# Ledger of designs, part 326: VHH binders against q84jc2

Target 1, 232 residues: q84jc2
Amino acid sequence: MSKMRNLVEEKFLEFYESWVIQLELYLHQLLIAHNNNTMSETELRHLISKLTTHHKAYYTAKWAAIREDVLAFFGSVWLNPLENACSWLTGWKPSMVFRMVDRLRKSRVVLVEAQVKKLEELRVKTKFDEQKIEREMERYQVAMADRKMVELARLGCHVGGESVMVVEAAVRGLSMGLEKMVKAADCVRLKTLKGILDILTPPQCVEFLAAAATFQVQLRRWGNRRHYVTHS
Short names: E, the ipSAE of ESMFold2; O, the ipSAE of OpenDDE; V2, 0.75 times the mean of E and O plus 0.25 times the DockQ between their complexes.

## First folded at step 21 (VHH)

Design lm14 (framework vhh_8fcz_2; at its last look DockQ between E and O 0.69; V2 from the best seeds 0.80)
Fold by ESMFold2, look of step 21:
Structure lm14 (fold): chain B 232 residues (1-232), chain A 126 residues (1-126)
Amino acid sequence: as target 1 above (232 residues)
Amino acid sequence: QVQLVESGGGLVQPGGSLRLSCAASGFTFSDNAMSWVRQPPGKGLEWVSGISGSGTQTQYADSVEGRFTIIRDNDKKMVYLQMTSLKTEDTAVYYCARFPYSELWRYLDSGKFDYEGQGTQVTVSS
């Protein structure tokens, strides 16, 4: 299990490094485009479509990796993945994307009142979906703690292959549940992204996507710099 | 200290070919993604093509896909744009540009492109 988790993580991290490099190239396109007032709406929509497709490719690869081993995206032992799931299911909270939307309201681009209303409605809906997932995760964590205690108690009483089979079945059940919750969180992330892009005009979408890509590129660069930090 | 020197432009007929060059100095070239951007007459800047620092990843604008090829040589600190099947719509001043890693938020907020070279004129005309 431990070797399989490391292999899946290594494969996905290699994908992610390439994916972020491509995002950097898309970001340069976005930076040039948002400062060019002579681009047609059709040209802007094509660029927006490229970014949307790139983001969807990320989730396609992630879901394939999670199907192989969801625990590879958490810590190295079950106790650690359960605690890390409380850190919001292998990624950013869906509502955090509204920090990029808030940046639009401070930028050169003016949002009309109808857009502001729709964005606030979407923000509330996204928060509601987040809270629903958080409650489901809490219930799952409680159920897993109870199951873990029962399985450990039985192992303390017995030595044999049947005890191994029961533990393996419990681990598979936990992994399937975590996979479902990670996918649910990712679906909220995608739904929120789609909702924002539907509300914004094409020039506003370009600025929003540029801000979001900037955040991701900076996150990658921070992570790379951590490779030189040593802790005991 | 950072300098980008574009060259290789000129007057060509439609259907012709040109190779643009960009000589870079004053920064760690292989650590930087590079792009070609262009400014057609009376229009704003258009992104044309980009290449990762290692050279393994490339992207092209729809209008040049299949006709232009971006290449880099990290030993010589050069980036090139091989252009074929040129059209009158390709007429522009062409610039090479570094990806602005340390200035991303300021670039996004200010909206002003930081020219680091003088550009090279490409004119496609009969």
Scores: ipSAE 0.779, ipTM 0.930, lowest interface PAE 0.8, mean pLDDT 80
Fold by OpenDDE, look of step 21:
Structure lm14 (fold): chain B 232 residues (1-232), chain A 126 residues (1-126)
Amino acid sequence: as target 1 above (232 residues)
Amino acid sequence: QVQLVESGGGLVQPGGSLRLSCAASGFTFSDNAMSWVRQPPGKGLEWVSGISGSGTQTQYADSVEGRFTIIRDNDKKMVYLQMTSLKTEDTAVYYCARFPYSELWRYLDSGKFDYEGQGTQVTVSS
């Protein structure tokens, strides 16, 4: 069966494809900067700023889209199955980025004790925030598992009357809750990212951002290859 | 084997123009974003411009924005850099660069970028 995309899905698909392509080009910049030990702090900070601005643009677009249809992001047709499998509340799991930091630490990146401590504190905080969101998310999901679930199960070509209205109301209620959760999750993402960048030196930030971008690009490519997903 | 061959460099006066070319072979060209990078005398490698695999997306360094234009021809497996309003600070060896997806981790871990081409010298001088 062919899945029909709604307008929000189509628009965001186009946006995201373009956004990822741009990310790849930024990755080139980051990799070159990472190679160049003669770049000034000012230059590095400028590059970091470009990347952060790029990420902010994503969330701006996302938040506009979720106001229209948050459910589209729980199907995320612009992502391949692998990307979706790695998704937590419509995006990357905030605590995951610390694994990237850890990887860098095992390489050439030398973190001072103060940085390590701050990163650990941030990691703990991030995990707590994730858990809070998860608990709240569960509440919304469980709330749907009431007598209305039967009506949801009946949703189809032959549904009509008052039951349809009940189902629609339930879906709207869920959507409102989901939008809140997604926004909350995104806030944790942004705070986590900012926190990491505030702890790291500019060269370390560049490397971290390069690693993150690499991960995103690779995940997309791996998933597309594996599942024969075409993208523009 | 992968080959990138840069050409088009030369000596020009400030305000002049040059068009660099890069001939690519040995990989699926259209699947790879391409960049131009340069190495000024006594300085490290600097990113100049990038173009997506399809050629629909481009980026430029602030220092060259509005003066340089990157384009590609996937049928010919060529990347070009049209340079205008050249400045003395644009003097450098210019390289065409790809970033193999399978080797991105290597670049990160090593902190080294491998040049696949010989580069082309651009000298802007009065």
Scores: ipSAE 0.887, ipTM 0.965, lowest interface PAE 0.5, mean pLDDT 91
ESMFold2 (binder alone), look of step 21: mean pLDDT 85; pTM 0.867
OpenDDE, second read of step 21: ipSAE 0.887; ipTM 0.966

Design lm15 (framework vhh_8fcz_2; at its last look DockQ between E and O 0.65; V2 from the best seeds 0.79)
Fold by OpenDDE, look of step 21:
Structure lm15 (fold): chain B 232 residues (1-232), chain A 126 residues (1-126)
Amino acid sequence: as target 1 above (232 residues)
Amino acid sequence: QVQLVESGGGLVQPGGSLRLSCAASGFTFSDNAMSWVRQPPGKGLEWVSGISGSGTQTQYADSVEGRFTIIRDNDKKMVYLQMTSLKTEDTAVYYCARFPYSELWQYLDSGKFDYEGQGTQVTVSS
């Protein structure tokens, strides 16, 4: 069944489509930089900064949107089913990025022992933070399984009256909790990303960012192809 | 087979203009973002500009921002780079580049960018 998109969904869809397109172009830059051994550290850092800024822009837009309707991000109509399947609390799972780091290690990238140690520490911390958020999320989800949940289930059957008010209150309550969780998750994402970039050398950062962007772009392409998703 | 053919290069004086063209074939053109890259003498490959598949989004290197314009014609399968206010440091062989999704990891793993075209020489000199 087709459902209508709300205004938040529509706006963010447009934003995200544009954002991903820009990401792909940044990916071109990253790939070229990765293959250019003559680039200075300053130049590499500048490129890294551009990418970081691009990602920050995403979260700025996201946080603005979730203030209006956080529930839109739990449907994420701008994502294909494959992307959604890989989503953790409305975004990439923070611990997943270490897989990208691992890939780098298996390639020509040589990490010094100190880097490896720091990355492992960061990984452990990230996992801990994820689990903490998950526990809190579970608490919110379980809390919904009360009288208000029953009324929510009846929404399609009964329109109007006291039941509608109860449902609306329940939804508002849930939304507030979810917004907190999403923000918390995003903070972990950003901290993890920053942590990785702080540990890696500029050339390694470029490669890491390229790998991450590649994964994201390919995931979108594969998902769109599989599910015949049309994007403007 | 994929083919990219660059043209439009030449010798120009500082402050001059050139328009580069890239003719593409052998792949679904509109589905691929395209970039211009250049290789200055004695330097590595440098990204110059990029344009989305639809042509609605563009990016430029800081060094060319405001001077270069990238456009594409999907019907003709062409990408263009309008260069203005050319500087001596713009001297390079310019390549039209695509990054097929299926080969992205290859680029990362190999550490080599495979030029699909022969490039076109741009020389800016007094």
Scores: ipSAE 0.885, ipTM 0.965, lowest interface PAE 0.5, mean pLDDT 91
Fold by ESMFold2, look of step 21:
Structure lm15 (fold): chain B 232 residues (1-232), chain A 126 residues (1-126)
Amino acid sequence: as target 1 above (232 residues)
Amino acid sequence: QVQLVESGGGLVQPGGSLRLSCAASGFTFSDNAMSWVRQPPGKGLEWVSGISGSGTQTQYADSVEGRFTIIRDNDKKMVYLQMTSLKTEDTAVYYCARFPYSELWQYLDSGKFDYEGQGTQVTVSS
């Protein structure tokens, strides 16, 4: 148990640092593509596909790690304190991505009225799904407090033979519940991302993906520099 | 003052090889991801290859994968692009670019790539 917890954190730290470095390289690609009005639709869609595959790889690795230790994702060692402070159920609030969509409406890219309507409908659906998850998490936390307090009172904060089995079952129940909630939040994140990319044109998708990656890279950079003075 | 100086271009026949060099100064080189980008005749700027600050991770455009190799030497503050099996479609001005950490939002807003060097011409022709 103890070895698996240390191993999970160490493995995911190495994975995540590599994953972010690759995201930076993809971001450079997106920035160059954003400036190139002679790229074919096929070329743009291929780049968009690489970005979606990169994001799916993150969730594939995350879900495997969560099965072994979901608590590692609450206050993660691979994130700086600023990144951790911005977490909502182990990641970005799904609706926060619409800040990047809002940039499209005010930047060089032009959204047509039909796109604006579909994006607003998706924003509302995403907010609704977020609120449902928040309510389920609140109910889970209340149930966990009640169940945990009853268990601790019954055991008197002591652990013996059969009491060890009961404590281990309670801990497993807590972990499974948290894993379910995290996966539900991740599904809303993925559904929202896919929905946005389905509505946008390929050039708009490139700009959106670049903005989202930019925010993530900048948050990491700023959080890592919180102890230094910047004069420019 | 940030400076990137590209060199090593020239006229080469199809199937030939070239090695481009980029000398960097004025910034913390090892902390910056670097890329090669190119502008073919009559087209916009295309990303070619990128390399992490440590040199441990690389990416390549599909059109150059298996033919080009990006390399960095952090002690000499150099980035290289080893090109082999050159094709006529590789004809372009090649630029070295640092990842624009401090200018990311500015670049997104303007849509213009701000390369710091003059580039080096690669011409693949019989």
Scores: ipSAE 0.778, ipTM 0.923, lowest interface PAE 0.8, mean pLDDT 84
ESMFold2 (binder alone), look of step 21: mean pLDDT 82; pTM 0.836
OpenDDE, second read of step 21: ipSAE 0.861; ipTM 0.949

Design lm16 (framework vhh_8fcz_2; at its last look DockQ between E and O 0.73; V2 from the best seeds 0.78)
Fold by ESMFold2, look of step 21:
Structure lm16 (fold): chain B 232 residues (1-232), chain A 126 residues (1-126)
Amino acid sequence: as target 1 above (232 residues)
Amino acid sequence: QVQLVESGGGLVQPGGSLRLSCAASGFTFSDNAMSWVRQPPGKGLEWVSGISGSGTQTQYADSVEGRFTIIRDNDKKMVYLQMTSLKTEDTAVYYCARFPYSELWKYLESGKFDYEGQGTQVTVSS
């Protein structure tokens, strides 16, 4: 592992530890707001805005880190990108967030028909955007496999600078493509989150954000540190 | 057995200052984020401020930011709320609360959040 890669991981993990601690403090606010009719609509919208800003800050930091070393977000170095394509690009699959909404409807949140219609439209759009990214990932994986294998086969008996240079170029190409796809996936995640919060009323948004933060905080306490969790 | 004991409340005039204290026992204090919450007369609970277990990170409600400071002393197992520029709107019973790590799903599902101390009364009046 290079020193640069270790430094990127150390900085992001320090950021993430602080980010989760702040999320816990926000969650305490959400739990109080969840149970008490003490906040006006304006105050609720401001709390929701703080949570939205907090989640956007996660992606801002992540995007800076993946510019330096995208592979840090796929576990150990040299993991096969084809295998990682099925893990859905370093995070939750955007369409799966609607399971959280469905769970809330089962327990506490009552939605009117207009909201249900808009959520279904958003679910379909989110799935469409997911499939578009999946198709592009498949094309990228094929193109990179072809290029890497052709270059290595052509230089197969070489030792020294040219062989190292070709391998380094292939690794750089793979990293650049993965960075673009991780960012594209994160953009769909953010658009889906914003879409949900635009459809829900402020009290319903507080319920959603509280449930999502609860899941994220508990998953971190239960789970392996190799996986990063954003909204659910 | 968790125990939180709030103190330091009283009667002050607008613009005045108070420092609230909360003594904690029965749990690993430094592992827990702590908050101050308040209950104005005839109203439900309102979150005021929070502080991480290490004390390195804090948050404040908009209504108190710039006027209140949350502080903790992990050696003494104390959390404090330094209040300045008090307003009549700050009149409430103030409670300290620990973040409910082991009971998060219970609190989310039940819709009820229990405070564990008796609180301390702050009255801001001319």
Scores: ipSAE 0.741, ipTM 0.909, lowest interface PAE 1.0, mean pLDDT 79
Fold by OpenDDE, second read of step 21:
Structure lm16 (fold): chain B 232 residues (1-232), chain A 126 residues (1-126)
Amino acid sequence: as target 1 above (232 residues)
Amino acid sequence: QVQLVESGGGLVQPGGSLRLSCAASGFTFSDNAMSWVRQPPGKGLEWVSGISGSGTQTQYADSVEGRFTIIRDNDKKMVYLQMTSLKTEDTAVYYCARFPYSELWKYLESGKFDYEGQGTQVTVSS
């Protein structure tokens, strides 16, 4: 049977496709800016702001969507299998971005000692926050066999009448917990991103954002090619 | 072999208009976002405008927003830049650039964005 997409999936798929296309165009700007070492700090900050706004728009849309159906994001039909495989709680793993920074340092980015220290502090904090969320997720997953879920399993798929309300209530309860965890994860993502951008200079921010966007775009393209996935 | 051939440049007075064209070949055109970039005399490369593969989405630099329009014809493998209300600061060599999906990391690491075309000279002068 072909997988049926619900309304939330369809809407977010459309949004995400458009969002990624915009990201690619921003990436092109970032690459050119990175190449142009004559851009003013004001210009660079403006570009950074555009990208930041773009990312904020994603989370605004995501949070609106998860309020309706958080389960859609655990399937993420708008992502290819490779993207999904690299996902941590419906998005990128926050600690991953530090690897990107490290890679840039090995290339052309020169960080002063003060920046290095701040980044390390942020890394430690980010990892701590990730672990907290992971522990909560583990507890939640273990709790899936709680009384409500057992009752749901007992009722099965052949539910009618009043039993439907019970099933729906159980699913709602489950979804609420998941939504909280997803939001928590997203908060860590946003805090981490902000933290990095606050530590880096504008030119370094541009390079970092370019690297991040490159990774995202390439991951999508590689995944699509590998699995012959076309969303639109 | 990827080829980008720009044309349509010239000398124009301030307030005038020009239409640049870029003929593309050697790659899957509709799958690639395209951009116009320019290099003013004695300055670095500047991004001007970009258009998605399907042509449905566009972006513009603040300096050209409202004056320039980027469009593409995927059947003809062409990208255009309609320039209006030209200013002296628009004087530059204009290049058409494909989005280099296969070379993104190369460009990122090198700090150099390569463009395949020879460019077309736009001179705005009274």
Scores: ipSAE 0.864, ipTM 0.953, lowest interface PAE 0.5, mean pLDDT 90
ESMFold2 (binder alone), look of step 21: mean pLDDT 83; pTM 0.841
OpenDDE, look of step 21: ipSAE 0.861; ipTM 0.953

Design lm17 (framework vhh_8fcz_2; at its last look DockQ between E and O 0.64; V2 from the best seeds 0.77)
Fold by OpenDDE, look of step 21:
Structure lm17 (fold): chain B 232 residues (1-232), chain A 126 residues (1-126)
Amino acid sequence: as target 1 above (232 residues)
Amino acid sequence: QVQLVESGGGLVQPGGSLRLSCAASGFTFSDNAMSWVRQPPGKGLEWVSGISGSGTQTQYADSVEGRFTIIRDNDKKMVYLQMTSLKTEDTAVYYCARFPYSELWKFLDSGKFDYEGQGTQVTVSS
């Protein structure tokens, strides 16, 4: 199990490093597009599509990996401590992106009233969904404090005997539950992102995606610098 | 101070090839992804290609995919753009571009891309 965990971690680490690097290059595209008022709507939509496809690729990889070992994502060795600190159920907190939207509003972005209303509705819905997941997670976590988990704690690094089977069963049970939670959270993320992109105009989408990518890239770099994390 | 110096542009016939070079200085070169961008006559700035800091990852605009190749030499602090099968629509001033991480917000807030080089003219004409 440990070996499998390590393998999943290593593979996803490699994937994620590559994925983030690609994201940075997409960010270049987004920044240029953001500053180019001559781009057609079609061109902008195409760029947006590229970015959304990139994000979808992440979740595809993630979901494949969590089938193998969801626990790896609760350690997230591919993330630095700062990134981890900002993580909610193995990813970005859906409601956080609205702050990015708000920031854009304070800039040169002009949202029409209808957009503002829709965004607010989406925000409320997103928060509701987050809370629902959190409640379920809490319930699940409390339930984990059973005899099996106590046994796990007692065993520590000791492996052997009938107790090992009990621990393994407990871990499997936990993993299954966590996988459900993670998937639920990811669904909220994807729905939220889609919702925002559906509300915004193509130019606004580009700016939003640029802001999001900027935040992600900077967070990673800040964290790496602060904690001396090296990446390939 | 940061300096980007583009070269290698010129006049070529359709179907021809050019190799652009960008000499970089004044920053940690290997830590920065680099891009080529171009500005066609009467149009806005267009992203062409990008390469990661290590040079292991690349991206290309659809319009140049399969025709252009971006490479970098971190020891020499150079970025190159090999252009083949050039078309008339490739005519533009080409710029080497970096996006300093500490100033990414500037690009978002300013609404203006501040490229650091002077660019090199590429003209594709029969």
Scores: ipSAE 0.881, ipTM 0.962, lowest interface PAE 0.5, mean pLDDT 91
Fold by ESMFold2, look of step 21:
Structure lm17 (fold): chain B 232 residues (1-232), chain A 126 residues (1-126)
Amino acid sequence: as target 1 above (232 residues)
Amino acid sequence: QVQLVESGGGLVQPGGSLRLSCAASGFTFSDNAMSWVRQPPGKGLEWVSGISGSGTQTQYADSVEGRFTIIRDNDKKMVYLQMTSLKTEDTAVYYCARFPYSELWKFLDSGKFDYEGQGTQVTVSS
């Protein structure tokens, strides 16, 4: 619809604003921890666990909201236009986080060869999973377009009010297919994140999480500074 | 010019209480998350607690949760740390820090914490 926000959008906007504020507080903690070589491994593991729990909480809330309105996540009201432009299937592109990994490899603290090998294997796997999802999305969109043409032709031949039911069924079919694909993309995101954190040492995980959160915070800050949406 | 002025430290017995204050100027205070950090003798900086710009959300290090409370007053541009049940391991210089929005990459790359205030000493001893 042309409304500013529906109920799902309002609820998730409130959730997301709170979630990002908590991410900023975690980021401040990560920045301090990143430069403290006297922190125990137990302290680092607790901080890393808090970050992973925070990310899982996002997906828990997202998947509940998608059951109600998956289309809200394609051009979200809780993201600025720059953040939306950077989205791949309603979120960060899994292969993109390997730029943060590349930053770690260029740091003064180097990764050992075993870690580099495992990270490259994960990068390749992640890219293949991305491509599978992209191909499935393409097939689904083609199938939906063909279904719509058949239904519209049949609607033109029908005499009566059955057209509302047919349109509603088509919309439900599209939404269910999109929900499935968004969840598949989210599973690749979570598997990639977990894979990276399993390969890195606790201090390296802190650096990775700090860099990733910094990028997210900066993208939001920069996009929020922009003037009104520009037209040519 | 950003300024943070910490105060309220002192010598206390174990189990005692103190309230630290931080006066802020030179930036839009209510738009910034604030944290307390501390440096114990011979150790690096430790993050203690943080509070959102609005004051509605807080986080605490495991070592202080349940004993310390972070509070802000946006009208007076103050942030506080109410400390109770103090322990000898709480002995440190305490600093107030703002979330470094414009310097995030510099903090991440440089590895050095530039104190914006002088800090306030808290000493917990029998």
Scores: ipSAE 0.739, ipTM 0.906, lowest interface PAE 1.0, mean pLDDT 83
ESMFold2 (binder alone), look of step 21: mean pLDDT 83; pTM 0.844
OpenDDE, second read of step 21: ipSAE 0.859; ipTM 0.947

Design lm18 (framework vhh_8fcz_2; at its last look DockQ between E and O 0.61; V2 from the best seeds 0.76)
Fold by ESMFold2, look of step 21:
Parts: sequence; structure tokens; C-alpha cells
Structure lm18 (fold): chain B 232 residues (1-232), chain A 126 residues (1-126)
Amino acid sequence: as target 1 above (232 residues)
Amino acid sequence: QVQLVESGGGLVQPGGSLRLSCAASGFTFSDNAMSWVRQPPGKGLEWVSGISGSGTQTQYADSVEGRFTIIRDNDKKMVYLQMTSLKTEDTAVYYCARFPYSEMWKYLDSGKFDYEGQGTQVTVSS
């Protein structure tokens, strides 16, 4: 049987494709701004605000979709297999974003000792929050591995009977728990992003956001069977 | 080889209009997001506007929003910048740029932007 997409998956696929295209336009803007030392602080803060607003729009759409079908976000049809393999609880791993912070220590910008201390404190806090979520997720590992439950959930509206009602109730129970876990993970992502941007100066924020967006775009390109890599 | 050729610049009065064009060759044009960037006298490069490969999504710098319009024609492999209500602060060399999919990390690591075209001069003066 071919893989089938439900309405939530189709809707979010369309949203995500447009969202990534917009991210690429913002990334081009960030790449230009990255080494323009004549931009005003006001201009930089506005660009940063555009990026944070774009990210919040993603989570707004995601949280609405999760209420309808959180399982669609585990092995998402809008992500390629490489992107899915790199996902931690339906998104980027918060502690990994500090690799982009580490890149800020290249030749253009020097972090002050106070910033370095605050960033290390945030890194430790982020890792701690990740570990708490990972422990809670262990309770759901067995339920998530049940392919029959996932299969029946995707086909349930086309099959009637008593077994359908029992499966639907079980899926709803698991889905509610998973929704809470995914939202908790997303809150760690947003808190970590906010924390980093609050510590960094506006030029440093532009560099960080550019690196993060570059990683996301590159991961997508490489995972799409590397056809764009072979042309360069 | 990839080639971008900008044209349409010139001298205009404040409040005037001008249309820039960019002819593209050597790559699959419709697969690439395109931007206009500019370098004002004594300043670094400023991003002006961008447009998705399909042309359905656009973005503008605040300084030009409502005055400039980016347009593309995928059949002719052209991108345009329609400029209106020009101000002296719009004086710059304008470059067309494609999104650097294969060189993103190089730009981040080096901090250098490499134009593919020679640019076109826009001068807004009384």
C-alpha cells in the first residue's frame, strides 16, 4: 500500500514549503547584513524581529496542527529522511543550537566575558531541560513503536465498528500526552532562542540567526537526494 | 557559466522613477530565489528586496517598502526592480544576486559577498 497523507499532513506540507521559502529570503537578507558594519542598530533589531516573528509563526501553525494530529510530526511528510533523522521530539535539538553560537567566535566578533558566562549558564540550563523531557518521553517509547496503532489512526475514519472506537480512544489518550511533550520541547526551543538573542548584541544576533538558518536550509538540500550539491 | 547582467541605472531627480533589470543565464533560473542588493557611497552592502523562484513571495527592506517593487519573468530569465518616489539616500550601485545555495557556509565563514554581475549605478540628485 502506498503511504497516504491525511488532511493535517497535506495542510502542513503546504504551509511548511512556503515557510521555508520565506526563510530562504530572510537568510539572504541576513547573509548581506552579516558583514555590513554601516547598518544602524535600529535596522538590525528590526531584521532580528522579522526572524523571531517568522519562527513564532511556525510554532503557531505547528501547535494548531498538533491538536489535530501530533503523530504527523513524528516522521513528517514535509521533511526529507535526513531532516527527520536529525529531529529531536519533532524539531531541532536545543543544545545543538549552541554550535551556531560557537561559530560567533570567528574573526568578525568577539564575545565579552560576561556574555560567555551567560551563554554557558544557558547551555547548561538547556541541557538540563532536555534531559528532563527525555526522561518523560521514555514512558511513551513503547506506545510510539506500535505501528498498528499508528496505521489504524490514519485509516480509522474509513472503517466502522467496535474495534474502531476502542482504537480511537487509545490513540486520543496517547496523542494528548505526546502533544504535551512536544509543546514542552518547543517551549525549550523558544526559551533557548530567546535567551541567546537577549545575551547577544544585534550584530551577533544576525550572525547567529544566519548560521542557524543556513544549517536548516543546508540540511534540507542535502537530504533531498543531494541533487543541488552535485551542481555546485 | 552563471552570469547576471544588471542595467537600467541612471541619473534621476528626487521623486523620480527608474526600472532596473537583470538578465540571468547559466543556471535554472526558476529554481532560484533572487535579490537586489545595493552599495551606497561610503557604506557596506544593503539588501533591498528578494523574490522566490516562483515569484509568489517577496520581501523588502523597510527603507524601500511601498516605493520599490521586485518582479521576475521566468520565461525571459529576468528580474526587475521598479523604483518610485526616489530619494537621495537611494543613490548606490545596484546588484542582482541569486541565493547562494552551494556557498552559504563560505559567505558565513569569510564574511564576503561575491557579486556575479558588475552592477548598475543609480544616482538621485537635485
Scores: ipSAE 0.743, ipTM 0.911, lowest interface PAE 1.0, mean pLDDT 83
Fold by OpenDDE, second read of step 21:
Structure lm18 (fold): chain B 232 residues (1-232), chain A 126 residues (1-126)
Amino acid sequence: as target 1 above (232 residues)
Amino acid sequence: QVQLVESGGGLVQPGGSLRLSCAASGFTFSDNAMSWVRQPPGKGLEWVSGISGSGTQTQYADSVEGRFTIIRDNDKKMVYLQMTSLKTEDTAVYYCARFPYSEMWKYLDSGKFDYEGQGTQVTVSS
């Protein structure tokens, strides 16, 4: 059965494809900036600002879309299976970015003691927040087998008239809960990202953002090749 | 073998125009975003402009925004940089650049961008 994409899926697919293409171009900038020791702090900060604005645009679009259909993001037809497999609550797992930070530490980047301490504190906080959300999600998932879902099951194939209204109401209720979870997760993502960028120097931020973008772009390309996914 | 061959550079007066060309071969051209970068005398490599694989999206450095235009012809495997209102600070060796997806980490780790072309000299002088 040809997965009929709904309107939200189609719109966001188009947005995301465009967004990723832009990200790749920003990545070119970041890579060159990373290799340019003559760039001023002002120039670096400006580049960082461009990237942060780009990321903010993603979440603005996402949040608008999830208000319409949060379930679309649990299928995420705009992502390949590899990307989906790496997703945590419709996006990247916040604690994962610290792997990127660790990579910086193993590279030419020298972090001062104060930075190291702050990063560790942030990592601990991020992990705590992730776990809190996971617990809530687990609770929610277990609760899905509640009275409303039982009613849906009873309705079964009797889709007509009043039954449709009941089903729709149940789905709305479910969606509202999921939306809350997704927003909570996104908040942790944004806070974590902001936290890291506030701790790092501009050159370090550029390298971090380059690493993150590289990972995203490569993950997408590798996944597309593996699963023969073509994007417009 | 991947080849990028830049051309079109030269000496021009301030306010003048040049069109750079880059001929690409040895890879799937339309699948790769392309950039122009430049190296001014005594300075590091600077990103100038980028264009998506399909050619539908472009980006420009602030310093060249409104003056330079990047375009590509995927049938001919060409990338172009139309430069107008040239300034003395635009003087540099210009390179056409791709960023191999499989090697992007190499650029991050090495701290060196390995451009594949010979570059073309642009000199803006009165």
Scores: ipSAE 0.878, ipTM 0.960, lowest interface PAE 0.5, mean pLDDT 90
ESMFold2 (binder alone), look of step 21: mean pLDDT 81; pTM 0.836
OpenDDE, look of step 21: ipSAE 0.873; ipTM 0.958

